# VH-VL binders against Protein DJ-1 homolog C (DJ1C), part 6

Target 1, 167 residues: Protein DJ-1 homolog C (DJ1C), of Arabidopsis thaliana (Mouse-ear cress) (q8vy09r84to250)
Amino acid sequence: KKVLVPIGYGTEEIEAVVLVDVLRRAGADVTVASVEQKLEVEGSSGTRLLADVLISKCADQVYDLVALPGGMPGAVRLRDCEILEKIMKRQAEDKRLYGAISMAPAITLLPWGLLTRKRTTGHPAFFGKLPTFWAVKTNIQISGELTTSRGPGTSFQFALSLAEQLF

## First folded at step 1 (VH-VL)

Design L10 (framework fv_lerdelimumab)
Fold by ESMFold2-Fast, scan of step 1:
Structure L10 (fold): chain C 167 residues (1-167), chain A 120 residues (1-120), chain B 109 residues (1-109)
Amino acid sequence: as target 1 above (167 residues)
Amino acid sequence: EVQLVESGGGVVQPGRSLRLSCAASGFTFSYYGMHWVRQAPGKGLEWVAVISYDGSDKYYADSVKGRFTISRDNSKNTLYLQMDSLRAEDTAVYYCAKDFSDYYYGMDVWGQGTLVTVSS
Amino acid sequence: SSELTQDPAVSVALGQTVRITCQGDSLRNYYASWYQQKPGQAPVLVIYGQNNRPSGIPDRFSGSSSGNTASLTITGAQAEDEADYYCNSRDSTGNHQVVFGGGTKLTVL
C-alpha cells in the first residue's frame, strides 16, 4: 500500500509525524514529499522536517492514500501546490482514499472543491468555514473515500482510522 | 476567475483622507493575508501594509504608520485602506495583492490598481 | 530591518542567459520573491519561496540564493521577457515589514 504525506513550510509537526509513524508501523509504504523546493521544511512550531522527495517526483505516481497534515501556513502551502492539487483531484475522481486533519479540510480541500457532499470535521477555529449542511463536530469523520479529523490531539485516532481503511 | 478590483482612488488635497476598497472574487478570501502595495509615477514598488487572514495582525511601512489603517471584512470579501493626513509623496497607483499564505510569502494575485493623486 | 539592493539595468542578447541579483541581510533568513512588471501593467509573480514558479510561468525562470544574495535567472531570454524585475523579502527582525528592491530594467537585445 502506497501512501503520500505532503509537507510544506509551516506544516503542523505532530499531525505530520504521527501520520507517517502510525502508517509505517501498520506496514504502508509512506512517501513524505516536500511541496517546497527543498527537502528540509520548517514546521509551524519551528521543527525541521526532512522529506523523502520533492513533490515533483510524485506527479505521476498512484497512491492508495494521500493524507494531508494541517498547520498554518502549512495548509496554505499545500493548497497552493499545483502538483498536489492535481494528485488530490485524481485521487477523488478515482475513488481512492484521501484524508485531511485540522486546518487542511477548510484551508486546503475546500478551495479545491473536494468537500462537495462530504460530511467533514476540522479544527474548531476553522469549523465555521466548512459547508453548513455537511459540517460535523466529531473527532473523526469518514465520508466515503474522505476521512477528516480535528487537530493535533486527534492525530493518533486519525492515523489509526486511515490504517484500518487501507488494510 | 480569480480577481481583485480596487476602487476609491482620485484627486485629493494634502491633509485630507481617502478610503480605498478591494473587492475579491474567485477564491476563499478569508484564508489569505492581504497586502497593499503602491507605485509612484515612474518609480518602483513600495510595500504599504499587510493584514492577516482573520484581521488580528496588521503591519505597516514606516512611511505610513499612524496615518493609514488596513482592515478587512471577510463576510463581504473586501479589503480596505483608510488613508489619513495625505501628503504629496503618497501620490501613487495603489494595488491590493493576495499573499500565497497568511502573509510575507509572496503575492500571487494583484488588482489592476487605483490611482491616488495628492495635489491641487 | 532589511534594505534590498538591485542594479538598475541589465541587458541580455536574445536566447542567452541573464542573472538579476538582489542583496540584503534579510535574504540570509527569508527566501526572495520575484516580480515582473511591464509598462502600464500590474506586477506578476514569477518566483516565490526561492525557486517556486506559479502556474503559467515558463520554466526558463528560476531562482537561487546564497548568503545575503538572491538571484533570478532567465535561461534563453525571449523578447517578451523585457520588463522591470523586483525582488521582495521580509524584515527578519523588528517591525514585520516587507521590502522591495529598487528594480532592475531588463533589455533584451
Scores: ipSAE 0.000, ipTM 0.482, lowest interface PAE 16.7, mean pLDDT 86

Design L13 (framework fv_lerdelimumab)
Fold by ESMFold2-Fast, scan of step 1:
Structure L13 (fold): chain C 167 residues (1-167), chain A 122 residues (1-122), chain B 109 residues (1-109)
Amino acid sequence: as target 1 above (167 residues)
Amino acid sequence: EVQLVESGGGVVQPGRSLRLSCAASGFTFSTYAMHWVRQAPGKGLEWVAVISHDGSNKYYADSVKGRFTISRDNSKNTLYLQMDSLRAEDTAVYYCARGLHYSTGFYYMDVWGQGTLVTVSS
Amino acid sequence: SSELTQDPAVSVALGQTVRITCQGDSLRSDYASWYQQKPGQAPVLVIYGKNNRPSGIPDRFSGSSSGNTASLTITGAQAEDEADYYCNSRDSSGEHYVVFGGGTKLTVL
């Protein structure tokens, strides 16, 4: 099972690290890809995160799951990556699993049009940005191929849910 | 065919009140957030207020807080704007607009009425 | 206070490409939507989200965003594109507030 976890400047460290660790422990082949021009990125709390590859090396890969961490400006960096946007839109078209936690549903997925008719949760501070009729105040929300979650405090539940769906 | 039609505009003196209506047709009104947006003669668009699909949440521009009240009657497919303590700077064409049903959320507006003119003049 | 800044006027020759820009802190977190308004008419949504066109909007209209700047591009401008263009986003000071740019008057020469 192949999994992509993209990171950028300002990515939330707990969300990214927990996603990678839990999914690897479950037996997934996790690729951490930087959307920046360097493999090393500084997270939202100043921790240095090291990617396996630049996102450009992932453009032609098919993933069983793509899981987006949040953080600011991390979610914005992911949003502005055209390669990642194309990967995510293809994921949705093919009905392959994708997930987003914290800021990522509202900041990254919503502008890409990937929350259409999807029950969605996200960070409490950004809950109001989610579609009015589809927003839910749950720690974990599964809506077809999309799984969303609230933030660092729900990171283990989010990662475990994705592992359960993947295997 | 989806349609929004504003009414209730007119000439009023400063300090008076006026109530605007917006009649919706051609879509399930009760599932959409609704906005009021105004435009002073020869000027740009200025957002005024939004109301959630069920009326439980309301938000206002700072320029109208405490003076304007947005409301809706889903049984009549009608949106309202109660405007109290009117000022000369409230003179504008008032548009009602529909927030997007899903995908981009209700902060973007895909259907607009033709507008109703409110003139605050002594 | 959140503001979206647009140049008040821009001109383009018939058939040429024009880019209208919008700047503001809210654009770091949200993409701009764009509205076209012709004299005496209500605004018409032409782009929402990153680069989504409502049905009926010609494919010569496209959107882009980077940092605190959003752009509406019209590739091969036509006479009927002459109008005022407004950008719009969520106010960065509040989750439920909306802000519009000041508008850009496009003249097609």
Scores: ipSAE 0.000, ipTM 0.502, lowest interface PAE 15.2, mean pLDDT 86

Design P02 (framework fv_praluzatamab)
Fold by ESMFold2-Fast, scan of step 1:
Structure P02 (fold): chain C 167 residues (1-167), chain A 119 residues (1-119), chain B 112 residues (1-112)
Amino acid sequence: as target 1 above (167 residues)
Amino acid sequence: QITLKESGPTLVKPTQTLTLTCTFSGFSLSTSGVGVGWIRQPPGKALEWLANIYWNDDKHYSPSLKSRLTITKDTSKNQVVLTITNVDPVDTATYYCAHSEYGDYFDYWGQGTLVTVSS
Amino acid sequence: DIVMTQSPLSLPVTPGEPASISCRSSQSLLYSNGYNYLYWYLQKPGQSPQLLIYLGSYRASGVPDRFSGSGSGTDFTLKISRVEAEDVGVYYCMQALQTPWTFGQGTKLEIK
């Protein structure tokens, strides 16, 4: 099972690291890809994170799961990556799994149109920006191929839910 | 990929009404948090913000120009329209429309359209 | 209205040398959420403005790491560690804390 975890400047460290660790322990082939111009990125709390590849190496790959960490400005950096947007839209079209935690649902997925007809949760600070008719205040929300979650405190539950869906 | 393009007359006479249309692709103005703004730049001068319209049809205008400005959207056509009444030669400028969301900044701009107000 | 003041207005720089542009606001741009609602734009000759820095210090996608933003409240700085020929143009700061959104006068960076 192939999994993509993109990271960028200001990515939330706990969310990214927990996603990678849990999914690798479950047996997934996890690729960490930088959406920046170099492999090393600084996370939201100042931790240096080293990606496996630049996102440009992932453009033509098919993933069983793409999981987006949050953080600010990490979620904005992911949103602004055209390669990642194309990969995510293909995931949705092909009904392949994708997930987003914390600020990523409202900041990254919503602008890409990937929350239409999806019940979603997200970070409390950005909850009011989600479509009101589809917004839910759960720690984990599964809506078809999309899984969303609230933040660093729910990152383990989020990753474990994705692993269960993948295997 | 987000793109915006301004259209409208390039020459307008004083006292007339100027109507400019912003046509965009790559996003929807029904998406929560999304807005489109208009900014102008007189030749050789600084940028000046005019108006914003948001997904919820909320509108913000430059106070000094508010009585002359109207901003509207047509979500089905992916268009935002700015109307300026009673134009004067000082309204001569390149007019830009731009995308904004989450952080309240303009991240993608149209190419701009030069409007000259002269007889 | 919040007034944005830039200095210098004209900045001739030798290629490879550092450059620094100041932006001061008449009111604090630091919001209760901990962010400064200050943005830096570059307008290259004949082109539309492009975003360089958002929320005071965060680089926009594709912006080289030689650009950095710093400051808080009313005093902000844009730094270019080593100026390149492609960096020529007019730099603008902008605030979006309160309507109307306002821009500085612009700083024209030119190669000596």
Scores: ipSAE 0.000, ipTM 0.464, lowest interface PAE 15.2, mean pLDDT 87

Design P03 (framework fv_praluzatamab)
Fold by ESMFold2-Fast, scan of step 1:
Order: sequence, then C-alpha cells, then structure tokens
Structure P03 (fold): chain C 167 residues (1-167), chain A 119 residues (1-119), chain B 112 residues (1-112)
Amino acid sequence: as target 1 above (167 residues)
Amino acid sequence: QITLKESGPTLVKPTQTLTLTCTFSGFSLTTSGVGVGWIRQPPGKALEWLANIYWDDDKHYSPSLKSRLTITKDTSKNQVVLTITNVDPVDTATYYCAHTWEYDSFDYWGQGTLVTVSS
Amino acid sequence: DIVMTQSPLSLPVTPGEPASISCRSSQSLLHSSGYNYLYWYLQKPGQSPQLLIYLASNRASGVPDRFSGSGSGTDFTLKISRVEAEDVGVYYCMQGLQTPYTFGQGTKLEIK
C-alpha cells in the first residue's frame, strides 16, 4: 500500500509526524515529499522536517492514499503546489483514498474543489469557511474516499482511521 | 436503485397525532453524509420542507412546526418515521420522504402519500 | 426565514422554443466557500418532484443538457434551450443554505 504525505514550510509537526509514524507502523509504504525546493523544511513551530523526496519525483506515481497535514502557512504551501493539486484531483477522480486534517480541508482542499458532495470537519478556527450544510463538528469524518479531522489533538484518531481504511 | 415509499393513514381527525413511515432501499442511513427528509405539498400549493434526519442522528426541523414534529430512524429496518401532533385541516397534504446526500439536497423522492385531515 | 420568489408563475411555451425561469432569494445564497445553495426541481403532472440542478449550475444525474442553471447571490435562472412535451410541469427553486429550507411558489410550464 503506497501513501503520500506532502510537507512544506509551516507544516504542523504533530500532524505530519503522527501520520507518517502510524501509517508506517501499520505496514504502509509512506513517501514524505517536500513541496519546496529543498528536502528540509521548517515546520509551524520551528522544527526541521526532512522529506524523502521532492514532490516533482511523485508526479507520475499512483498512491493508495494521499494524506495532507495542516499548519500555517503549511496548508497554503500545499494549496499552491500545482503538482500536488494534480495528484489530489487524480486521486479523487479515480476514487482512491485521500485525507486532510486541521486547516487542510478549508485552506487546501476547498479551493481545489475537492469538498463537493463531502461532509467535512476541520480546525475549529476555520470551520466557518466550510459549506454550512455539509460542515460537521466531529473529530473524524469519513465521506466516501475523503477522511477529514480537526487538528493536532485528533491526529492519532485520523491516522488510525486512514490505516483501517487502507488495510 | 434508490427507492423510498411513504406509508401511514390516509384520513386523520383534527387534534389526533399523524405518524408516517418512510421505508427505503438502495442505501443505508449508516453511510456518512446520508440523510432523509420529509416535504409536504397541500393540494394545489407549493412544497414545504418539514424535517431532516442524518446518518449521525442529527435532526433539523422547520421552526414554525418544531413543537409538533418528531423525526426518528430505525437503521435495522431501513425506516424513517415522522410524527405530527395535534393535526388540523391545514395539515392536509401529500407527504413525501426524500433521500439527501451531501450537496444533492433531495435527489430521490418517494411516490408521496395523501393525508386528509377532516372531521 | 429566506423567502424565494419565482417569475413568471405561468409560462406557456411553443414546442422547440427556449424557456427561462427566474428565482430570487431575500438573502444571498453564496456561502464564503464559493457555493450557491440553490436547487431546481421539476414536478411533472401526477408525479413526485425530481432534482434537475444542484448548487445553482450542476445538472443532476440523467438530466438532459438542454437544462442549465446560472446565477449567484440572490438572482438565479433556469433555462431550457428547446422545450419538449415531456418538460411540462411545475418548476420549483429551493434554498439549502439554512433551515428552514424554503421553496419558491412554483412556475407552471405549459405547451401552447
């Protein structure tokens, strides 16, 4: 099972590290990809995170799951990555699993049009940006191929839910 | 493949309680994002939304009718039940139940059941 | 409550001609997410309503491409490029932005 976890400047460390650790422990082949020009990025709290590859190496790869961490400006960096946007749109089109936690649903997925027909949750501070009818105040929300979650405090629940869906 | 069918009394006396059952197939009310709503239409008049219930048991009611309405689900029977208390002749209408999924507000409707409220 | 107003309420059309129905809301249906929570339904004589358009401009499954929805905020339009006999019925707009969900008065489309 192949998994992509993209990171960028300002990625939330707990969300990224928990996703990678839990999914690797579950037996997934996890690739951490930087959307920046370097493998090393500074996270939202100042921790240096080292990616396995640059996102350019992932453009033509098929993943069973793509899971987006949040953080500011991490969610914006992911949103502005054209390569990642194409990967995510292909993921949804092919009905393969994808997930987003914290700020990623509202900041990253919503502008890409990947929340249509999806009940979603996200970070409480950005909940108001989600469509009113389809926004839910749950720690974990599974809507078809998309799983969303609230933030660092729900990171383990999020990662475990994705592992369960993957296997 | 999604089908819904309303059932209940066709004639009810004023002040009585009206209970309507929606029996469905082709989907489960345990599926994330799925809901069932009730909409009514008095003879020759416009559609009026009454209530929705969702997979997570979240319930929404028309505020003007909220004190008279109760919506419940039985996922093992594939049923949604609407109860309206203290009916009067203005409650005479064709009652529909309908499937809702995410942004498709009401995409599949039952055939409707006409309920007449008279003495 | 959001009030939905349709115009015209009666629409006689010659077969093959285009038809246009307007729907106005008392409040903007445009959410900060960019979605307009506006829906169009058709009720054919003796039948249940059927969904035509969701989120202002998206055709529901099985709906012919002669139907199109447009508009944003408070002003919305349903267009039929070439009316056919099977299109006869009452058309309703609905807002799904907030409860209670509210419908317009209905527009009865009839063949001349």
Scores: ipSAE 0.006, ipTM 0.520, lowest interface PAE 11.1, mean pLDDT 88

Design P04 (framework fv_praluzatamab)
Fold by ESMFold2-Fast, scan of step 1:
Parts: sequence; structure tokens; C-alpha cells
Structure P04 (fold): chain C 167 residues (1-167), chain A 122 residues (1-122), chain B 112 residues (1-112)
Amino acid sequence: as target 1 above (167 residues)
Amino acid sequence: QITLKESGPTLVKPTQTLTLTCTFSGFSLSTSGMGVGWIRQPPGKALEWLANIYWDDEKHYSPSLKSRLTITKDTSKNQVVLTITNVDPVDTATYYCAHRDEYSSGWYFDLWGQGTLVTVSS
Amino acid sequence: DIVMTQSPLSLPVTPGEPASISCRSSQSLLHSNGYTYLYWYLQKPGQSPQLLIYLGSDRASGVPDRFSGSGSGTDFTLKISRVEAEDVGVYYCMQSLQTPFTFGQGTKLEIK
């Protein structure tokens, strides 16, 4: 099972690390990809994270799951990556699993048009930006191929839900 | 600027099929969040919602009319078509198409076409 | 279906005076996300409906300050602080909380 976890400047460390750790322990082949120009990325709290590859190496790969951590400006950095946007749109088109936590649903997925008719949750501070009729206040929300979650405090629930859906 | 315009026959006979076209500009049904709805108003009566179609081709119909309604889109032509089968005089109304945006704070019809009056009589 | 009931159905008003229109829904229009899915439209004679108020109380672009919406749950009010001749027409409330979307019967505002 192949999984992509993209990271960028200002990615929320707990969300990214929990995703990678839980999914690897579940037996997934997790690739951490930097959307920046180098492998080393500074997270939202100043922690240095080292990616496995640059996102450019992932452009033509097929993943069973793509899971987006949040954080600011991390979610904005992911949003502005054209390669990642194309990967995510192809993921949805092929009805393959994708997920987003915290800031990522409202800041990253919403502008890309990937929350349409999907019941979604997200960070309380950005909940009001989600499609109003489809927004739900739950810790984990599964809507077809999309799984969303609230923030660092729900990171383990989020990762475990994704692992359960993969295996 | 968003504009919509309805077109179709002004007179149809009972039992025939009525086809109405909404042609629009200023937005695309390839854009996430975009949709078009059809609403009708019989002379001197209240507004009645008929159907919606969205960018992802999801369709919703009024339950009471669902068996008679078909809504389709042609994204490349910026057109939405509503078909009503087996019309009767009760279907006499002004038919409107209207824009809606899922992301615009709450699923409302913000811009409407001018309307087209359809009379069903022999 | 959610039933929308308006009162009064006919509202004659002298120019410069305030006007108030009520709308009641058969079910709460408050969603779990905190928003109220109620809308007000004005249809001037011979014209298409135009949006006045969305989500219960927010004024649509270009709508004069004279118009305000209030209420929550099942009881809603549209107020016009000082009626002008251009405000003549039929006012409709609408809900979009669930399909089918439903409108009230309409309130005809007339100048005396």
C-alpha cells in the first residue's frame, strides 16, 4: 500500500509525524515529499523535518492514499503546489483514498474543489470557511474516499482511521 | 458579470414534452461549487423549485415532479436544459433559471434569468 | 417537506413608514454548523426575483440598509425601516436546509 504525505514550510509537526508513524507501523509504504526546493523543511513550531524526496519525483506515481497535514503556512504551501494539486485531483477522479486534517480541508482542499458534496470537518478556527451545508463538527468524518479531521489533538484518530481504510 | 437567459417554446399542447434551455455567461459549470437551478411561477401564484444541476453533474429534482423532469448540462456551451414530459395546463408558468454557488455562504439563488412564459393549452 | 408560511399576505404601507413581514418554517432552519438557511427575495412587478437577505440576516450586495432580516429557528422577520415607492412587489422567504427547497406564499407590499 503506497501512501504520500506532502510537507512544506510551516507544516504542523504533530500532524505530519503522527500520519507517517502510524501508517508505517500499520505496514504502509509511506513517502514523505517536500513541496519546497529542498528536502529539509521547517515546521510551524520550528522543528526541522526531512522529506524522503521532492514532490517533483512523485508527479507520475500512483498512491493508494494521499494524506495532507495542516499547519500555517504549511496548508498554504501545499495549496500553492501545482504538482500536488494535480496528484490530488487525479486521486479524486480515480476514486482513491485521500485525507486532510486541521487547516488542510479549508485552506488546501476547498480551493482545489475537492470538498464538493463531501461531509467534512476541519480546524475549529477555519470551520466557517467550509461549504456550509456539508460541514460537520466531528473529530473524524469519512465521506466516500475523503477522510477529514480537526487538528493535532485528533491526529491519532485520523491516522488510525486511514490505516483501517487501507487494510 | 453573471447573466442567464431562458429559451424555449411559448406554447405547447397537453401531453407533449416541454424543453427549456438556460444559456449563461460569467461562470462555468466546470468550476467547483457552481450550479444552476430551475424555478417556475404559475400566473399569480408562488415560486416553485423544480431541479438543480451542479458542476459535478449531480442532479436534484422536486420529488412530486421527479418522474417527469430531466435536467442536463453542456459545459462547453454554457447551457443547462430542463425537460418536462406529459405537460398539462397546470404546467403553465413563467420558468426561470438561476445561478447558485455552494461556496458563497449558503446555497442560495443569487442571480436569475428574465424568465420565459410557457402556456400549455390546446 | 418543510412548509414556509408568510404573514400578512397583503401589506399596504404609506411611504416613509416601516413595514414588517413574518415567515414561519414547519421545522428549525438552524443547521448544526450554526447557520440558518433562510433567504428573502423581492419580485418587483414584471421582473425576476432578486435576493435581498441570505442566511437569515446578511444583506445581499447592493441591497439598501433599509432592509434587515432577523430571527432564528422557526420564526423570521423581514423589516423595512422606511418604505419607498421602489419597494413595491411580492416578498418571498425560502429555505434551502433540505430538498425540496420551498418558498412561502408571498407577501404583496403595496403603496397606499
Scores: ipSAE 0.007, ipTM 0.541, lowest interface PAE 9.4, mean pLDDT 89

Design P05 (framework fv_praluzatamab)
Fold by ESMFold2-Fast, scan of step 1:
Structure P05 (fold): chain C 167 residues (1-167), chain A 124 residues (1-124), chain B 112 residues (1-112)
Amino acid sequence: as target 1 above (167 residues)
Amino acid sequence: QITLKESGPTLVKPTQTLTLTCTFSGFSLSTDGVGVGWIRQPPGKALEWLANIYWSDDKHYSPSLKSRLTITKDTSKNQVVLTITNVDPVDTATYYCAHIDYDILTGYDAFDIWGQGTLVTVSS
Amino acid sequence: DIVMTQSPLSLPVTPGEPASISCRSSQSLLHSEGYNYLYWYLQKPGQSPQLLIYLGSNRASGVPDRFSGSGSGTDFTLKISRVEAEDVGVYYCMQGLQTPYTFGQGTKLEIK
């Protein structure tokens, strides 16, 4: 099972690291990709994270799951990555799993049009940006291929739910 | 009873902007759970969806036409307006607006009540 | 874009006999929530389309019980158990799973 976890400047460390760790422990082949020009990325709390590859190396690969960590400005960095946007839109069109936690649903997925008719949750501070009829205040929300979650405090629940859906 | 009526020019020249207005009664776009969509039908051809707008002001557009389309609502006037820029003879069609009733639990948003349609011809 | 393909494109039918129209999608319309986002419309001559079936198999308000929708995923059928003269028109399937919402080419039902 192949998984993509993209990271960028200001990515929330707990969300990214928990995703990678839990999914690898479950037996997934996880690729961590930087959307920056360097493999080393500074997270939202100043931690230096080292990606496996630059996102440019992932453009032509098919993933069973793409899982987006949040953080500010991490979610904005992911949003502004054209390569990642194309990967995510392809994921949705092919009905393959994707997920987003914290800031990523409202800041990253919503502008890409990937929340249409999807029941979603997200970070409380950005909950008001989610589509009114599909916004739910749950810690984990599965809506078809999309799984969303609230923040660092729900990171283990989020990663475990994704692992369960992969296997 | 829900009714919708399309209005706008019947003849438009190539390169001009086409503006169509949907005037409705029997519902309000300030009411949660409602939307209005635009669908067109070229003479003798199939239906083609263009855009939706919802009470929340969420908007969805046909990707192939997105750069040419703008959909807006005026809830106080009970109107939805669709604008199509740089029209071409292939835009000749009967244009319909239709009511959408959302069901959040199922995601249902089919076009349940349609206007009568307005034929727009694009020619010089 | 999801492509919707209907067959037959022309359907002559004897009054009182059953009729069946097929609709195939290029991608599954079955959402993981369990719904098929497939809709059937009828456009009578000179009139606007009217909704017949929503979410694959549910009849719209006022639609006679002789109309039924079935299918799941990529293969859907609209059946009319006993065709009446008022059923003449063009039938369209539509997917509402993702934008752009797309329609089939239409099936013209005619009385023979």
Scores: ipSAE 0.007, ipTM 0.508, lowest interface PAE 11.3, mean pLDDT 88

Design P06 (framework fv_praluzatamab)
Fold by ESMFold2-Fast, scan of step 1:
Order: sequence, then C-alpha cells, then structure tokens
Structure P06 (fold): chain C 167 residues (1-167), chain A 122 residues (1-122), chain B 112 residues (1-112)
Amino acid sequence: as target 1 above (167 residues)
Amino acid sequence: QITLKESGPTLVKPTQTLTLTCTFSGFSLSTYGMGVGWIRQPPGKALEWLANIYWNDDKHYSPSLKSRLTITKDTSKNQVVLTITNVDPVDTATYYCARMEYYGSGSYFDYWGQGTLVTVSS
Amino acid sequence: DIVMTQSPLSLPVTPGEPASISCRSSQSLLHSNGYDYLYWYLQKPGQSPQLLIYLGSNRASGVPDRFSGSGSGTDFTLKISRVEAEDVGVYYCMQALDTPLTFGQGTKLEIK
C-alpha cells in the first residue's frame, strides 16, 4: 500500500510525524514529499523535518492514500503547490483514499473544491470556513474516500482510522 | 440511477386546490443532507422557486406564495407532495420537482423531474 | 430578495467559437465559509433544466470540460470554450445563498 504525506514550511510536526509513524507501523510504504525547493523543511514549531523526495518526483505516481497534515503556514504552502493540487484532484476522481487534518480541510482542500458532498471536520479556529451544513464537530469524520480530523490532539486517531481503511 | 417524476391533474379550475406528487428513486430523504424542491415555469418565462423540504422535515417556502403552499414528505414511499390553494390562471406553468443537496448555508438542484404542465382555466 | 441579472439575453454563436454569459447578483454570494453560492443550469428545448456548474466554478458530473464557471461575490461568468450544436438552449444562473432561491432571466444560446 503506497501513501503520500506532503510537507512544507510551517507544517504541524505532530500531525506529520504521527501520520508517517502510524502508517509505517501498519505496513504502508510511506513517501514524505517536500513541496518546497529542498528536502529539509522547518515545521510550525521550528522542528526540522527531512522529506524523502521533492514533490516533483511524485507528480506521476499513483497512491492508495494521500494524507495532508495541517499547521500554519504549512496548509497554505500545500494549497499553493500546483503539483500537489493535481495529485489530490486525481485521487478524488479515481475514488482513492485521501485525508486532511487540522488546518488542511479548510485551508487546503476547500479552495481546491475537494469538500463537495463530504461531511468534514477540522481545526476549531477555522471551522467557520467549512460549509456549514456539511461541517461536523467530531474528532474523526469519514465521508466516502475522505477522512478529516481536528488537530494535533486527534492525530493518532486520525492516522489509525486511515490505516484501518487502507488495510 | 436517480429519477424524479411529477404527477397530478393537468387542468384545474380557478379557486380550487392543486395537489402535485413527486415520486423519486435512486436516493432517500432519510439520507443526511438530502432534500426535494419544487420549481415552476410559466409558458415562455423564467424558472421560479416554490418550496423545499429536507431530510429532517425542515421546510422553506417562497414568501410571496407561503400562505397558499404546503409541502410534505413520505420518506418510506419516496414521495414529496406540494399543495397550492386558491389557484389562479397565473399559476399556469410546468411544475418540476428536483433533488437538492444542501452544501453549507445553501441548497441547489442537481437532478430534475420531467415536469408536468398544469393549466388553470378561466 | 437577491436579484439575479443575466447578460446577454440572446446569444447567437457560430459552432466552434467560444461563448460567454454574465450573471450579476444584487448582493454578494460569497459566504463566510469561502464559497460563492452560485449555480448554472442549462435547459435544452423541451427538456428539464440540468445542472452545469455548482458553487461558482465546479463542473457537475458528466458535464464536458469545455464548460467553466468563474467569478466571485457579485460578478460571475459561464464560458463555453468551443460551442457545439448540442449546447443550444436557455442558460440560467441561480443563487442559493439565501431564501427565496432566485434565478436569472435566462440567456438563450442559438447556433447561427
């Protein structure tokens, strides 16, 4: 099972690291890709995260799951990556699993049009940006191929839910 | 496949009550977020929204017609019924029912019935 | 009530040429959640309306990629990059930000 976890400057470290660790422990082949110009990325709390590849190496690759960490400005960096946007839109078109936690639903997925007909949760500070009818205040929300979650405090449950869906 | 079909009288006298039934398949009004609305189109004129009903039995009506409109549902039969009281020749129109998906604070129609022409004779 | 105004009302187009339809709302359709509650419908002669675009810019299932929606707030555009004979009909914009739901007056697209 192949998994993509993209990271950028200001990515939330707990969200990214928990996703990678839990999914790898579950047996997934996880690729960490930087959306920046270099492999080393400074997270939202100043931790240096080292990606496996630059996102440009992932443009034509098929993944069983793409899981987006949040953080600020990390979610904005992911949003502004055209390569990642194309990967995510292809993921949704093919009805393959994708997930987003914390800031990522409202900041990254919403502008890309990837929350349509999906019940979603997200970070409380940005919950008001989510479509009101489809927004739910749950720690984990599964809506078809999309799984969303609230923030660093729900990271472990989010990653476990994705692992369970993948296997 | 999602389908909706309107049924009811094709000719109604002024002052009578018009009852139209929408029968649908391929979805359920027990499904979270689903709704059915009614829209009409007088011959040669634009579309005019009348009323919506949602999975939770919430109802919305066109303010100008609210006193004359009643919308109800029977979820087990996959039917939505619209009633218009005291009809007038200006109510002559093709009446459509359509499936709605509520997205955020709004509602829109994604699948429409074939429409039924109702003539209110003088 | 939110008033929706379309222009032009009549649009003759040569097959293969692009077409553009404007829709303007009397108040902003941009919700605080970041979405514009604007929709485009096509009614072919003798047929029921069909959804083309939802939430400003998203194509409905089965709609060809030659159709695109753009704009935000009060000014919206539907574009057809290359008009085909099957595109004839009346195009309506609709707002669903607030009740009553309101439609534009319609734009009739005809092949020359």
Scores: ipSAE 0.000, ipTM 0.477, lowest interface PAE 17.0, mean pLDDT 87

Design P07 (framework fv_praluzatamab)
Fold by ESMFold2-Fast, scan of step 1:
Structure P07 (fold): chain C 167 residues (1-167), chain A 122 residues (1-122), chain B 112 residues (1-112)
Amino acid sequence: as target 1 above (167 residues)
Amino acid sequence: QITLKESGPTLVKPTQTLTLTCTFSGFSLSTSGVGVGWIRQPPGKALEWLANIYWDDDKHYSPSLKSRLTITKDTSKNQVVLTITNVDPVDTATYYCAHSFDYGGNSEFDYWGQGTLVTVSS
Amino acid sequence: DIVMTQSPLSLPVTPGEPASISCRSSQSLLYSSGYNYLYWYLQKPGQSPQLLIYLGSYRASGVPDRFSGSGSGTDFTLKISRVEAEDVGVYYCMQALQFPYTFGQGTKLEIK
């Protein structure tokens, strides 16, 4: 099972690290990809995060799951990555799993049109940005191939839910 | 600023097809989350929702009129077209198009066109 | 379909006095998101409708603070604290909880 976890400047450390650790321990082949020009990325709290590859190496790969961490400005950096946008749109078209936590649903997925008719949760501070008819205040929300979650405090539940869906 | 304008025939005979065009500026239907709706108002009566179309071509229609309604978009021309088949005098109304966002979200019909009066009579 | 009922249908008011309009829905408009999918519009004579209040209680851009929305579930109120001549027109509530979107029958506010 192949999993992509993209990271960028300002990615939330707990969300990214928990995703990678839990999914690798579950037996997934996790690729951490930087959307920046370098493998080393400064997270939202100033911690240095090291990716396995640059996102350009992932453009033609097929993933069983793509899971987006949040953080500011990390969610914005992911949103502005054209390569990642194409990967995520292909994921949705193919009915393959994708997930987003914290600020990623509202900041990253919504602008790409990937929340259409999906029940969605997200970070309380950005909840008002979500499609209001489809927004729910749950810690974990599964809507077809999309799983969303609230923030760092729900990171473990989010990662475990994704692992359960993969295996 | 967002602006919308309706255009089409002002007089239509019963049983004919009515085609209305909404031309807009200040936003694009290529922008995720954005949509355009059509609402009508018969003279002296309440507002009635007809249809919505969104950036991803998702469409919603009033169930009572669904068999007679078709909504389409041309994103490159900034236009949304509503077609109503087999019109009758009860379809006489001022027809509005309006900007929508977020499938019932905070900007539902926040900007409206000026409206176009369509009279259906023999 | 969700049925929206407004009262009163006609509301004569003296300038400077408060006004209140009620809107009731046939089922709850409070979604699990915590929002009420209720909207208020004003249609001034000869003009298109304009958005006043969204999601039950939030004022739209440019709307004076004399307008306020309140309520939850099935019972909603639009209040104007001090009516001005420019406030005359027909007020409509709308639900956007589910398709089809439905409007109330309208409340005509007139200056006495």
Scores: ipSAE 0.000, ipTM 0.495, lowest interface PAE 13.6, mean pLDDT 87

